# VHH binders against Formamidopyrimidine-DNA glycosylase (mutM), part 29

Target 1, 288 residues: Formamidopyrimidine-DNA glycosylase (mutM), of Thermomicrobium roseum (b9l1z5)
Amino acid sequence: PELPEVETIRRTLAPVLIGALVIGALRGEHPEDILLDPWPVFARRVRRHRIVALERRGKYLAARFEDGDRLVIHLGMTGELRLSHPATAPGKHCHLALVLRSLRPLPPSLVDQRQRFLLRYLDIRRFGRIALLDQAGWETFTARLGPEPLDPTLDPRALWSRLRERRTAIKAALLDQALLAGIGNIYADEALFQARLHPARRCQTLSLDEVERLLVALRTVLSAAIENAGTTIRDYRDGQGRAGSFQSRLQVYGKPAGTPCPRCGTGLARIRIAGRSSVFCPRCQPLH
Below, E stands for the ipSAE of ESMFold2; O stands for the ipSAE of OpenDDE; V2 stands for 0.75 times the mean of E and O plus 0.25 times the DockQ between their complexes.

## First folded at step 14 (VHH; framework vhh_8cml_1)

Design w5 (from v4 with G99D; at its last look DockQ between E and O 0.85; V2 from the best seeds 0.00; counts 0 for: pae E 2.5 > 2)
Fold by ESMFold2, look of step 14:
Structure w5 (fold): chain B 288 residues (1-288), chain A 121 residues (1-121)
Amino acid sequence: as target 1 above (288 residues)
Amino acid sequence: EVQLVESGGGLVQPGGSLRLSCAASGFTFSDYTMGWFRQAPGQEREFVAAITRSGDSTDYSDSAKGRFTISRDNAKNTVYLQMNSLKPEDTGVYFCARDIWEYYSWGMDVWGQGTQVTVSS
């Protein structure tokens, strides 16, 4: 999950989670790959926390508690958060669950007679991470992240100044969470296509006008992805277990080499940048 | 205090094999996802492989799949990269890295000094 998928999860979980009290936790298959703390410490620390907000920073989800502590969740490649009735079997790859009591009535399909429900964390590949951070820990952690690309106050000139210091490919820079938070392979490829920029284009060669176009393209692609509940290639699901629909609107990401460009018909090309595939149109996105 | 020290690089002919090691010290090794990365002269540092804390799950770049194997020994505080069927394009400096949250070069917080791998006729 990248920014749009995490934001969609935030929006779809918030109505259920805000106001709920964490009354316990259930151990799953491999919590040791997921949790920062050892299981006994986590299980003790998470209890008695009431969720007052569900926040996002880049691709990190944070449930903020009344006392200011946050449960911070990074889904990695295959993490899923799933609301579940307490009687429902956990399924494969469930590594932990929070036991919550709802402040408000919820459907009987989700809660038991005492208004209890589960938030399960499932992860096939187990590259996700979950930690309980206090305010100082959260501030230290988020200080490492770049600005939100959807923040309307983000100045293209400031971004351009940062990019001028770099000799790397623009695609590699977009994947750097310290430059801009939340962009991954899908939305980097889509934004570079819309901005007509070659993914191997070196950052220091970009003009201010090109950076302005790129930032507009990023915002357009990310907003459209959120409006379509994110992109599901294999595993991503929103807070209600539903697939995203933005995959049907992808223009370049994941397309085989030779596929006609949706703008000009030229066969799309595939190259490797920083060890990952990048798909682009060589006519629409020439090197300069 | 926190250190990652790679070893096992060298000169090898195409089709050959090398096993890289990365010894960790100054931190609780089993708490971290570990990764291997490489950088050829004048090129981008690129992801090669990553492994979860338990060692039960791995990820590979497309160029590494089927040829390289990442593993770890938490008792020895060491992560390994077994590289088989080496090609000239595998030439570069290989780094190990750790992070609590990320396993890409774009977010890793501690890096080793690197070990040189050269694949040539």
Scores: ipSAE 0.482, ipTM 0.777, lowest interface PAE 2.5, mean pLDDT 89
Fold by OpenDDE, look of step 14:
Structure w5 (fold): chain B 288 residues (1-288), chain A 121 residues (1-121)
Amino acid sequence: as target 1 above (288 residues)
Amino acid sequence: EVQLVESGGGLVQPGGSLRLSCAASGFTFSDYTMGWFRQAPGQEREFVAAITRSGDSTDYSDSAKGRFTISRDNAKNTVYLQMNSLKPEDTGVYFCARDIWEYYSWGMDVWGQGTQVTVSS
């Protein structure tokens, strides 16, 4: 999951989670692979906190509690958050669940007679992470992340200046969460295609104009993905278990080499950048 | 002091094998996902492999799949990379790293000094 998927999950869960009280936690299959704290510690710490906000920072989801603590969630490769009725079976690969009580009426399909419901974390590959951080911990954590690409106050010139100091390909830089938070392999390819920039272009060679185009492209693609509930290639689901729909709008990501460019018809090319497959149009995105 | 120290690199012929080791100290090793990265001359550092805390799940770059195997021994605070069927393009400095949150996107906070791997006929 990338920024659009996490944002979609946030939007899906926020109406239910905000205001809810965490009254307990249920152990699943392998919570130790996911939690930074040992299970007994986590289960104790997370209890009796009321969620007052559901935030997103990059690819991270953060439930903010009244005391300023945050339950921070990274979904890794296959992580999923699912709302469920307490009587519903956990299913496969469920590693933990929060038990919550709603202050607001919720459908009987979701809550029991005590207004309790579950937030389950599922993860096939178990590369996700969940941590309960205090305010200082959160600040330290977020300090490692670059600005939000969708932040309208992000200055292209500042971004340009930072890029000029890098000796890497632009695709590699985009994947660095310290440069910009929330961009992964899908939307890096898509944005670069939209911006007509070769993924292997060296950061230091980019003009300000090119960086401006890139930022516009990023914002365009990311916003469109959010509006279409994210991209489901295989495993991604929102908080209701629904797939996204942006996969049908992908221009280049995941397409085999030789696939006609949706813009000019030229066969798309595939190269490896920073260990990741990168699809681009050699005509629309010239290296030189 | 938190530290990672790689070893096992060397010169091998194409088709050969190497086993890299990374010894961790100064932190609870079993609490962290570990990964291997590499950097070829003139190229960006790239992801090679990752392994979850328990060791039950692994991930590989496309180039590493089928040839490389990441493993760990939490009792020895060590992560390994078995590299088989090595190719010249595998040449580079190999780094082990400790994951914080995003191992694919430079979410590693501790790195070793690296070990040189050279594949040449």
Scores: ipSAE 0.361, ipTM 0.717, lowest interface PAE 2.1, mean pLDDT 92
ESMFold2 (binder alone), look of step 14: mean pLDDT 82; pTM 0.823

## First folded at step 15 (VHH; framework vhh_8cml_1)

Design x1 (from w2 with W106Y; at its last look DockQ between E and O 0.90; V2 from the best seeds 0.00; counts 0 for: pae E 2.2 > 2)
Fold by OpenDDE, look of step 15:
Structure x1 (fold): chain B 288 residues (1-288), chain A 121 residues (1-121)
Amino acid sequence: as target 1 above (288 residues)
Amino acid sequence: EVQLVESGGGLVQPGGSLRLSCAASGFTFSDYTMGWFRQAPGQEREFVAAITRSGDSTDYSDSAKGRFTISRDNAKNTVYLQMNSLKPEDTGVYFCARGIWEYYEYGMDVWGQGTQVTVSS
């Protein structure tokens, strides 16, 4: 999951989670692979916290509690959050669940007679992470992340200046969460295609105009993805278990080499940058 | 002091094998996802493999899949990379790294000094 997927999850969960009280936690299969705290510690710490906001920072979801603590969630490769009735079986690959009490009425399919429901975390590959951070911890954590690409106050000149200090390919830089938060392999390729920039272009060689184009492209692609509930490649699901639909709008990501460019018809190319596959149009995105 | 120290690198012929080790110290090893990266001369550092804290799940780059195996021994605070069917293009400095959230390069916060792997006839 990248920024659009996490944002979609946030939006789908927020109406249910905001105002809810965490009354407990249920142990699943492998919480030790997911939680930064040992299970007994986490289970104790997370109790009696009321969610007052559901925030997103980059690829991270953060439930903010009344005391300023945050339940921070990274979904890794296959992480999923699922709302369920307390009587519903956890299913496979469920590693933990929060037991919550709803402040507002919810459907009987979701809540029991005590207005309780579950937020389950499922993760097949178990590369996701969940941590309860205090305010200081959150600040330290977020300080490592770059600005939000969708933040209208993000100055392309500032971004340009930062890029000029990097001796890497632009694709690699985009994947660096310290440069910009939330961009992964899907939207890096899509944005670069939209911006007509070769993924292997050196950051130092980019003009301000090119960076401006890139920022516009990022914002365009990310926003469109959010509007279409994210990209479902395989198992991505939002908070309601629904797939996204932006995959049908992908221009280059995941396409085999030789696929006609949707813009000019030239066969798309595939190269590896920083260990990741990068698809681009050699005509629309010239290296030189 | 938090430290990662790689070993096991060397010169090997194409088709040969090497086993890299990374010894961790100064932190609770089992609390971190571990990864291997490599950097060829004049190239960018690239992801090779990652392994979850418990060791039950792994991920590999396309180049590494089917040839490389990442494993760990939490009792020994060590992560390993078994490299089989080595190719000249596998030549480079191999780095061990730890991560908390993401296991790609940008999510890693501690790095070893690296060990040289040279695949040449």
Scores: ipSAE 0.453, ipTM 0.767, lowest interface PAE 1.4, mean pLDDT 94
Fold by ESMFold2, look of step 15:
Structure x1 (fold): chain B 288 residues (1-288), chain A 121 residues (1-121)
Amino acid sequence: as target 1 above (288 residues)
Amino acid sequence: EVQLVESGGGLVQPGGSLRLSCAASGFTFSDYTMGWFRQAPGQEREFVAAITRSGDSTDYSDSAKGRFTISRDNAKNTVYLQMNSLKPEDTGVYFCARGIWEYYEYGMDVWGQGTQVTVSS
């Protein structure tokens, strides 16, 4: 999940989670791959906490508790947060669950007679991560993240100045969460295509006009993805277990080399940048 | 002192194999996702492989998939990269790295010095 998928999960979980009290936690298959804390510490620390907000910074979800502590969640590639009735058996790859009590009525399919439900964390690949952070820890953690690309106050000139310091490919820079928070492989490729920029283009060679165009492209692609509940290639699901629909609007990402460019018909090309495949149109996105 | 020390690099013929090791010290090794990266001259450092804290799950770059195997031994504080069917384009300096939240280059906080792998052309 990238920014649009995480924001969609935030929006779809918030109506259920905000106001709920964490009354316990259930151990799953491999919490040791997911939790920064040992299981006994985690299970003890989460109880008796009421969720007052569900926040997002880049690709990170944070459930903020009334005391200011946060449960911070990074979904990795295959993480899923799933609401379930306490009697429902965990599926494969469930690594932990929170036991929550709602103070508001919820459907009987979700809650038992005591208004309890589960928030399960599932992760096929187990590269996601969950940690409890106090306010100081959250501030230290988020200080390393770049600005939100969808923040309308983000100044293209400031971004351009930072890019001028770099000699790496622009695709690699877009993946750097310290430059801009929340962009991954899918939306970097889509935005570069829309901005007509070659993914191997060196950051220091970009003009201010090109950076402005890139930022507009990023915002357009990310907003459209959120409006379409994110992209599901295989695994991503929102907070209600539903697939996203933005995959039908992808222009370049994941397309085989030789696929006609949707803009000009030239065969799309595929190269590696920073060990990841990048798909682009060599005519629309010239290197020089 | 937090350290990652790679070893096992060398010169090999195409089609050959090498096993890289990365010895970790100065931190609780099992708390971290571990990864291997490589850098050819004039190229950006690129992701090769990653492994979860427990060692039960892995991820690979497209070029490594099917040929390379990452593994770890948490009792020995060591991560390995078994490299089979080596090709000249695999030539480069191979680095191990540790990460907490992400496992791509921009998510790693400690890097080894690297070990040279050269596959003759």
Scores: ipSAE 0.567, ipTM 0.818, lowest interface PAE 2.2, mean pLDDT 91
ESMFold2 (binder alone), look of step 15: mean pLDDT 85; pTM 0.856

Design x2 (from w2 with E105L; at its last look DockQ between E and O 0.62; V2 from the best seeds 0.00; counts 0 for: pae E 6.7 > 2, grease 26 > 24.2, SAP .707 > .668)
Fold by OpenDDE, look of step 15:
Structure x2 (fold): chain B 288 residues (1-288), chain A 121 residues (1-121)
Amino acid sequence: as target 1 above (288 residues)
Amino acid sequence: EVQLVESGGGLVQPGGSLRLSCAASGFTFSDYTMGWFRQAPGQEREFVAAITRSGDSTDYSDSAKGRFTISRDNAKNTVYLQMNSLKPEDTGVYFCARGIWEYYLWGMDVWGQGTQVTVSS
């Protein structure tokens, strides 16, 4: 999951989670692979916290509690959050669940007679992470992240200046969460295609105009993805178990080499950058 | 002191094999995802492989898939990279790193000094 998927999950869960009280936690299969804290510590710490906001920072989801603590969630590659009735079986690859009490009416399919429901975390590959951070911890954490690409106050000149200090390919830089938060392999390729920039272009060689185009492209692609509930490549699901639909609008990501460019018809190319496959149009995105 | 120390690098012919080791000290090894990265001369550092805390799940770069195997022994505070069917393009300095949130470059907070791998006829 990247920024659009996490945002979609946030939007899906926010109406249910905001105002809810965490009354406990249930141990699943492998919480030790997911939690930064040992299970007994986490289970104790997370109790009696009321969620007052559901925030997103980059690819991270953060439930903010009344005391300023935050339950921070990274979904890794296959992480999923699912709302569930307490009587529903956890299913496979469920590693933990929060037991919550709703202050608002929820459908009987979701809540029991005591207004309790579950937020389950599922993760097949178990590269996800969950941590309860205090305010200081959150500030330290977020300080490591770059600005939000969708933040209208993000100055392309500032971004350009930062890029000029990097000796890497632009694709690699985009994947660095310290440069911009929330961009992964899907939307890096899509944005670069939209901006007509070769993924292997050196950051130092980018002009301000090119960076401006890139920022516009990022915002366009990310916003469109959010509007279409994210990209489902394999197992991505929102908080209600629904797939996204932006995959049908992908222009280059995941396409085999030789696929006609949707813009000019030239066969798309695939190269490796920073260990990740990158698809681009050699005509629309010239290296030189 | 938190430290990662790589070993096992060397000169090998194309098609050969190497096994890299990374010894961790100064922290609870089992609390961290571990990864291998590499950097060829004049190139950017790139992801090679990652392994979860328990060792039950792994991920590989496209280049590494089918040839490289990452593993770990938490009792020995060591992560390994078995490299088979080596190619000249695999030449570079290989780095071990620990990560908390992500196993891409940004998510890694401690690095070893690296071990040189040279694949040449």
Scores: ipSAE 0.646, ipTM 0.838, lowest interface PAE 0.9, mean pLDDT 95
Fold by ESMFold2, look of step 15:
Structure x2 (fold): chain B 288 residues (1-288), chain A 121 residues (1-121)
Amino acid sequence: as target 1 above (288 residues)
Amino acid sequence: EVQLVESGGGLVQPGGSLRLSCAASGFTFSDYTMGWFRQAPGQEREFVAAITRSGDSTDYSDSAKGRFTISRDNAKNTVYLQMNSLKPEDTGVYFCARGIWEYYLWGMDVWGQGTQVTVSS
């Protein structure tokens, strides 16, 4: 999950989670791969907390509790948050669950007679992470993240100035969460295609006009992905268990080499940048 | 002092095998995801493989899948990369790296010095 998938999860979980009281936690298959704290510490600390907000920074979800502590979640490659009735079997790859009590009625398919439900964390590959941070820890952590690309006050000249200091490929820079928070492989490829920029283009060679165009492309692609509930290739589901639909609008990501470019018909090319596959149109996105 | 020390590199013919080792010290090894990266001359470091703290789950780059195996021995504070069916494209300096939580899930905060792998034609 990248920014659009995490934001969609935030939006679809928030109506259910905000106001709920954490009354306990259930141990699953391998919480030791997911939690930064030992299980007994986590289970004690999370209990008796009321969720007052569900927030996002980059690819990180944060459930903020009444006391200012945050449960911070990164989904890694295959993490999923799933609401379930307490009687529903956890299924494979469930590593932990929060036991929550709702202050308001919810459908009987989700809650028992005492308004209890579960928020399960599932992760096939177990590269996601979950941590409890106090306010100071959250501030220290988020200070390392770059600005939100969808923040309308982000100054293109400031971004351009930072890119001029870098000699790396622009795609590698877009994946750097210290530069811009929340962009991954899918939306980097899509935005670079829309901006007509070669993924191997060196950051210091970009003009201000090219950086402005890239920022506009990023915002356009990310907003469209959020409007379509994110991209599902294999496993991503929103907070209600539904697949995203943006995959039908992808222009380059995941396409085999030789696929006709949707803009000009030239066969799409594939290269590796920092060990990750990059798909682009050689005609529309010249290196120069 | 936190250290990662790689060994096992060398010169090998195409189709050959090498086993890389990375000895870790100065931290609780079993608390961290570990990874292998490589860097060819004139290129950026690229991801090769990663392994979870328990060792039960792994991830590989497209070029490594089916040929390389990452493993770990938490009792010996060591992570390994078994490289089979080596190709000239695998030539480079291989780095062991420790995963961090602070920045983003797959970021690496401690790097070894690297070990040279050369696959000659």
Scores: ipSAE 0.085, ipTM 0.577, lowest interface PAE 6.7, mean pLDDT 88
ESMFold2 (binder alone), look of step 15: mean pLDDT 84; pTM 0.850

Design x3 (from w2 with S57N; at its last look DockQ between E and O 0.90; V2 from the best seeds 0.00; counts 0 for: pae E 2.01 > 2)
Fold by OpenDDE, look of step 15:
Structure x3 (fold): chain B 288 residues (1-288), chain A 121 residues (1-121)
Amino acid sequence: as target 1 above (288 residues)
Amino acid sequence: EVQLVESGGGLVQPGGSLRLSCAASGFTFSDYTMGWFRQAPGQEREFVAAITRSGDNTDYSDSAKGRFTISRDNAKNTVYLQMNSLKPEDTGVYFCARGIWEYYEWGMDVWGQGTQVTVSS
């Protein structure tokens, strides 16, 4: 999941989670692979916290508690958050669940007579992470992340200046969460295509104009993805178990080499950048 | 002091094998996802493999799949990279890294000094 998927999950869960009280936690299959804390510590710490906000920072979801602590969630490759009735048996690859009490009425399909419901974390590959951070921990964490690409206050000149300090390819830079938060392989390729920039272009060689185009492209693609509930490549699901639909709107990502460019008809090319597959149009996105 | 120390690198012929080791110290090894990265001369550092804290799941770059195997021994505070069917393009400095949030480069906060792997006839 990238920024659009996490944002979609946030939007899906926020109406249910905001105001809810964590009353306990249930141990699943492999919480030790997911949690920063040992299970007994986490289970103790997370109790009796009321969620007052559901935030997104990059590819991270953060439930903010009343005392300022944050339950920070990274979904890794296959992580999923699912709301369920307390009586519902856990599915496969469920590693933990929060037991919550709803402040507001919820459907009987979701809550029991005591207004309790579960937030389950599922993860086949178990590369996701969940941590309960205090305010200082959250600040330290977020300081490692670059600005939000959708933040209207993000100055392209500032971004340009930072890019000039990097000796890497532009796609590699885009994937660095310290440069910009939330961009993964899907939307890096899509944005670069939209901006007509070769993924292997060196950051130092980019003009301000090119960076401006890139930022516009990022914002356009990310926003469109959010509006279409994210990209489902394999297992992505929102908080209600629904797939996204932006995959049908992808221009270049995931397409085989030789596929006609949706813009000019030239066969798309596939190369490796920093160990990741990159699809681009050699005509629309010239290296030189 | 938190430290990662790689070993096992060397010169090998195409088709040969190497086993890299990374010894961790100064932290609770089992609390972290571990990864291997590599950097060829004049190239960018790239992801090779990652392994979960418990060691039950792994991920590989496309170039590593089918040839490389990452494993770990939490009792020995060591992560390994078994490299088979080595190719000249596998030449580079291999780095061990500790991950907290994600196992790509940004998610890694501790790095070893690297060990040189050279595949040449």
Scores: ipSAE 0.522, ipTM 0.797, lowest interface PAE 1.4, mean pLDDT 94
Fold by ESMFold2, look of step 15:
Structure x3 (fold): chain B 288 residues (1-288), chain A 121 residues (1-121)
Amino acid sequence: as target 1 above (288 residues)
Amino acid sequence: EVQLVESGGGLVQPGGSLRLSCAASGFTFSDYTMGWFRQAPGQEREFVAAITRSGDNTDYSDSAKGRFTISRDNAKNTVYLQMNSLKPEDTGVYFCARGIWEYYEWGMDVWGQGTQVTVSS
């Protein structure tokens, strides 16, 4: 999950989670791979907390409690947050659940007669992470993250000035969460294609006009992905357990070398940038 | 002091094998995802492999899949990279790193100094 998938999860969970009271936690299969804190500490610290906001910074989801503490969630590669009725079996790879009580009516398919429901965390590969941070810890952590690419006040000239100091490939810079928060392999490839920029272009060679085009492309691709509920390759699901649909709109990501470019018909190329596969059109995205 | 120290690098012929080790100290090793990265001269550092805290799951770059194996021994505070079927393209400095939230380069907060691997005839 990248920014669009995490934002979709935020939007689909927020109507149910905001206002709910955490009344307990249920231990699952392997919380030790997921939780930063030992189980007894975690279970004690989350109880009796009301969720007042569901926030996102980059690829990080945060449920903020009334006291300012946050439950911070990174889904890794295969993490899923799922709302369920308390009677529903957990399924495989569920590592923990919050027991929540809504003080407003919710559908009987989701809540029992006492208005209880579960937020389960499932993760096949267990690269995800969940931690409790106080306000100071959250501020320290998020200070390391770059600006949100969808923030309309993000200044392209400031981004350009920072890029001129770098000699790395632009694709590698886009993956750096300290430069821009939330962009991963899928949306870097898609945005570079739309901006007509070769992924190996060295950052210092980009003109201001090219950086402006890239930022517009990022915003266009990320917004379209959010409107289509994100991209599911295999495992991503939104807060209601539904797959995203943006995978059918991908232009270059994941396409075999030789696939006709959707713009010009030239065979797409694949190269490796910083150990990651990058797909691009050599005609539309020249290195010059 | 938090420290990661790689060892096991060297000169090897194409098709050969090498086992890298990374000894960790100064922190609770089992709390961290561990990874291996490499850097050839004049190139960007690139992801090679990662392993979960328990060791139950791994991830590999495309170039490493099928040839390299990451493993860990939490009792010895050590992470390993077994490299088989080595190619000249594998030449570079190999770094181990630890991470809490992510396991790609940006997500790593402590790095070793690296060990040189040279594959040539």
Scores: ipSAE 0.583, ipTM 0.824, lowest interface PAE 2.0, mean pLDDT 90
ESMFold2 (binder alone), look of step 15: mean pLDDT 84; pTM 0.851

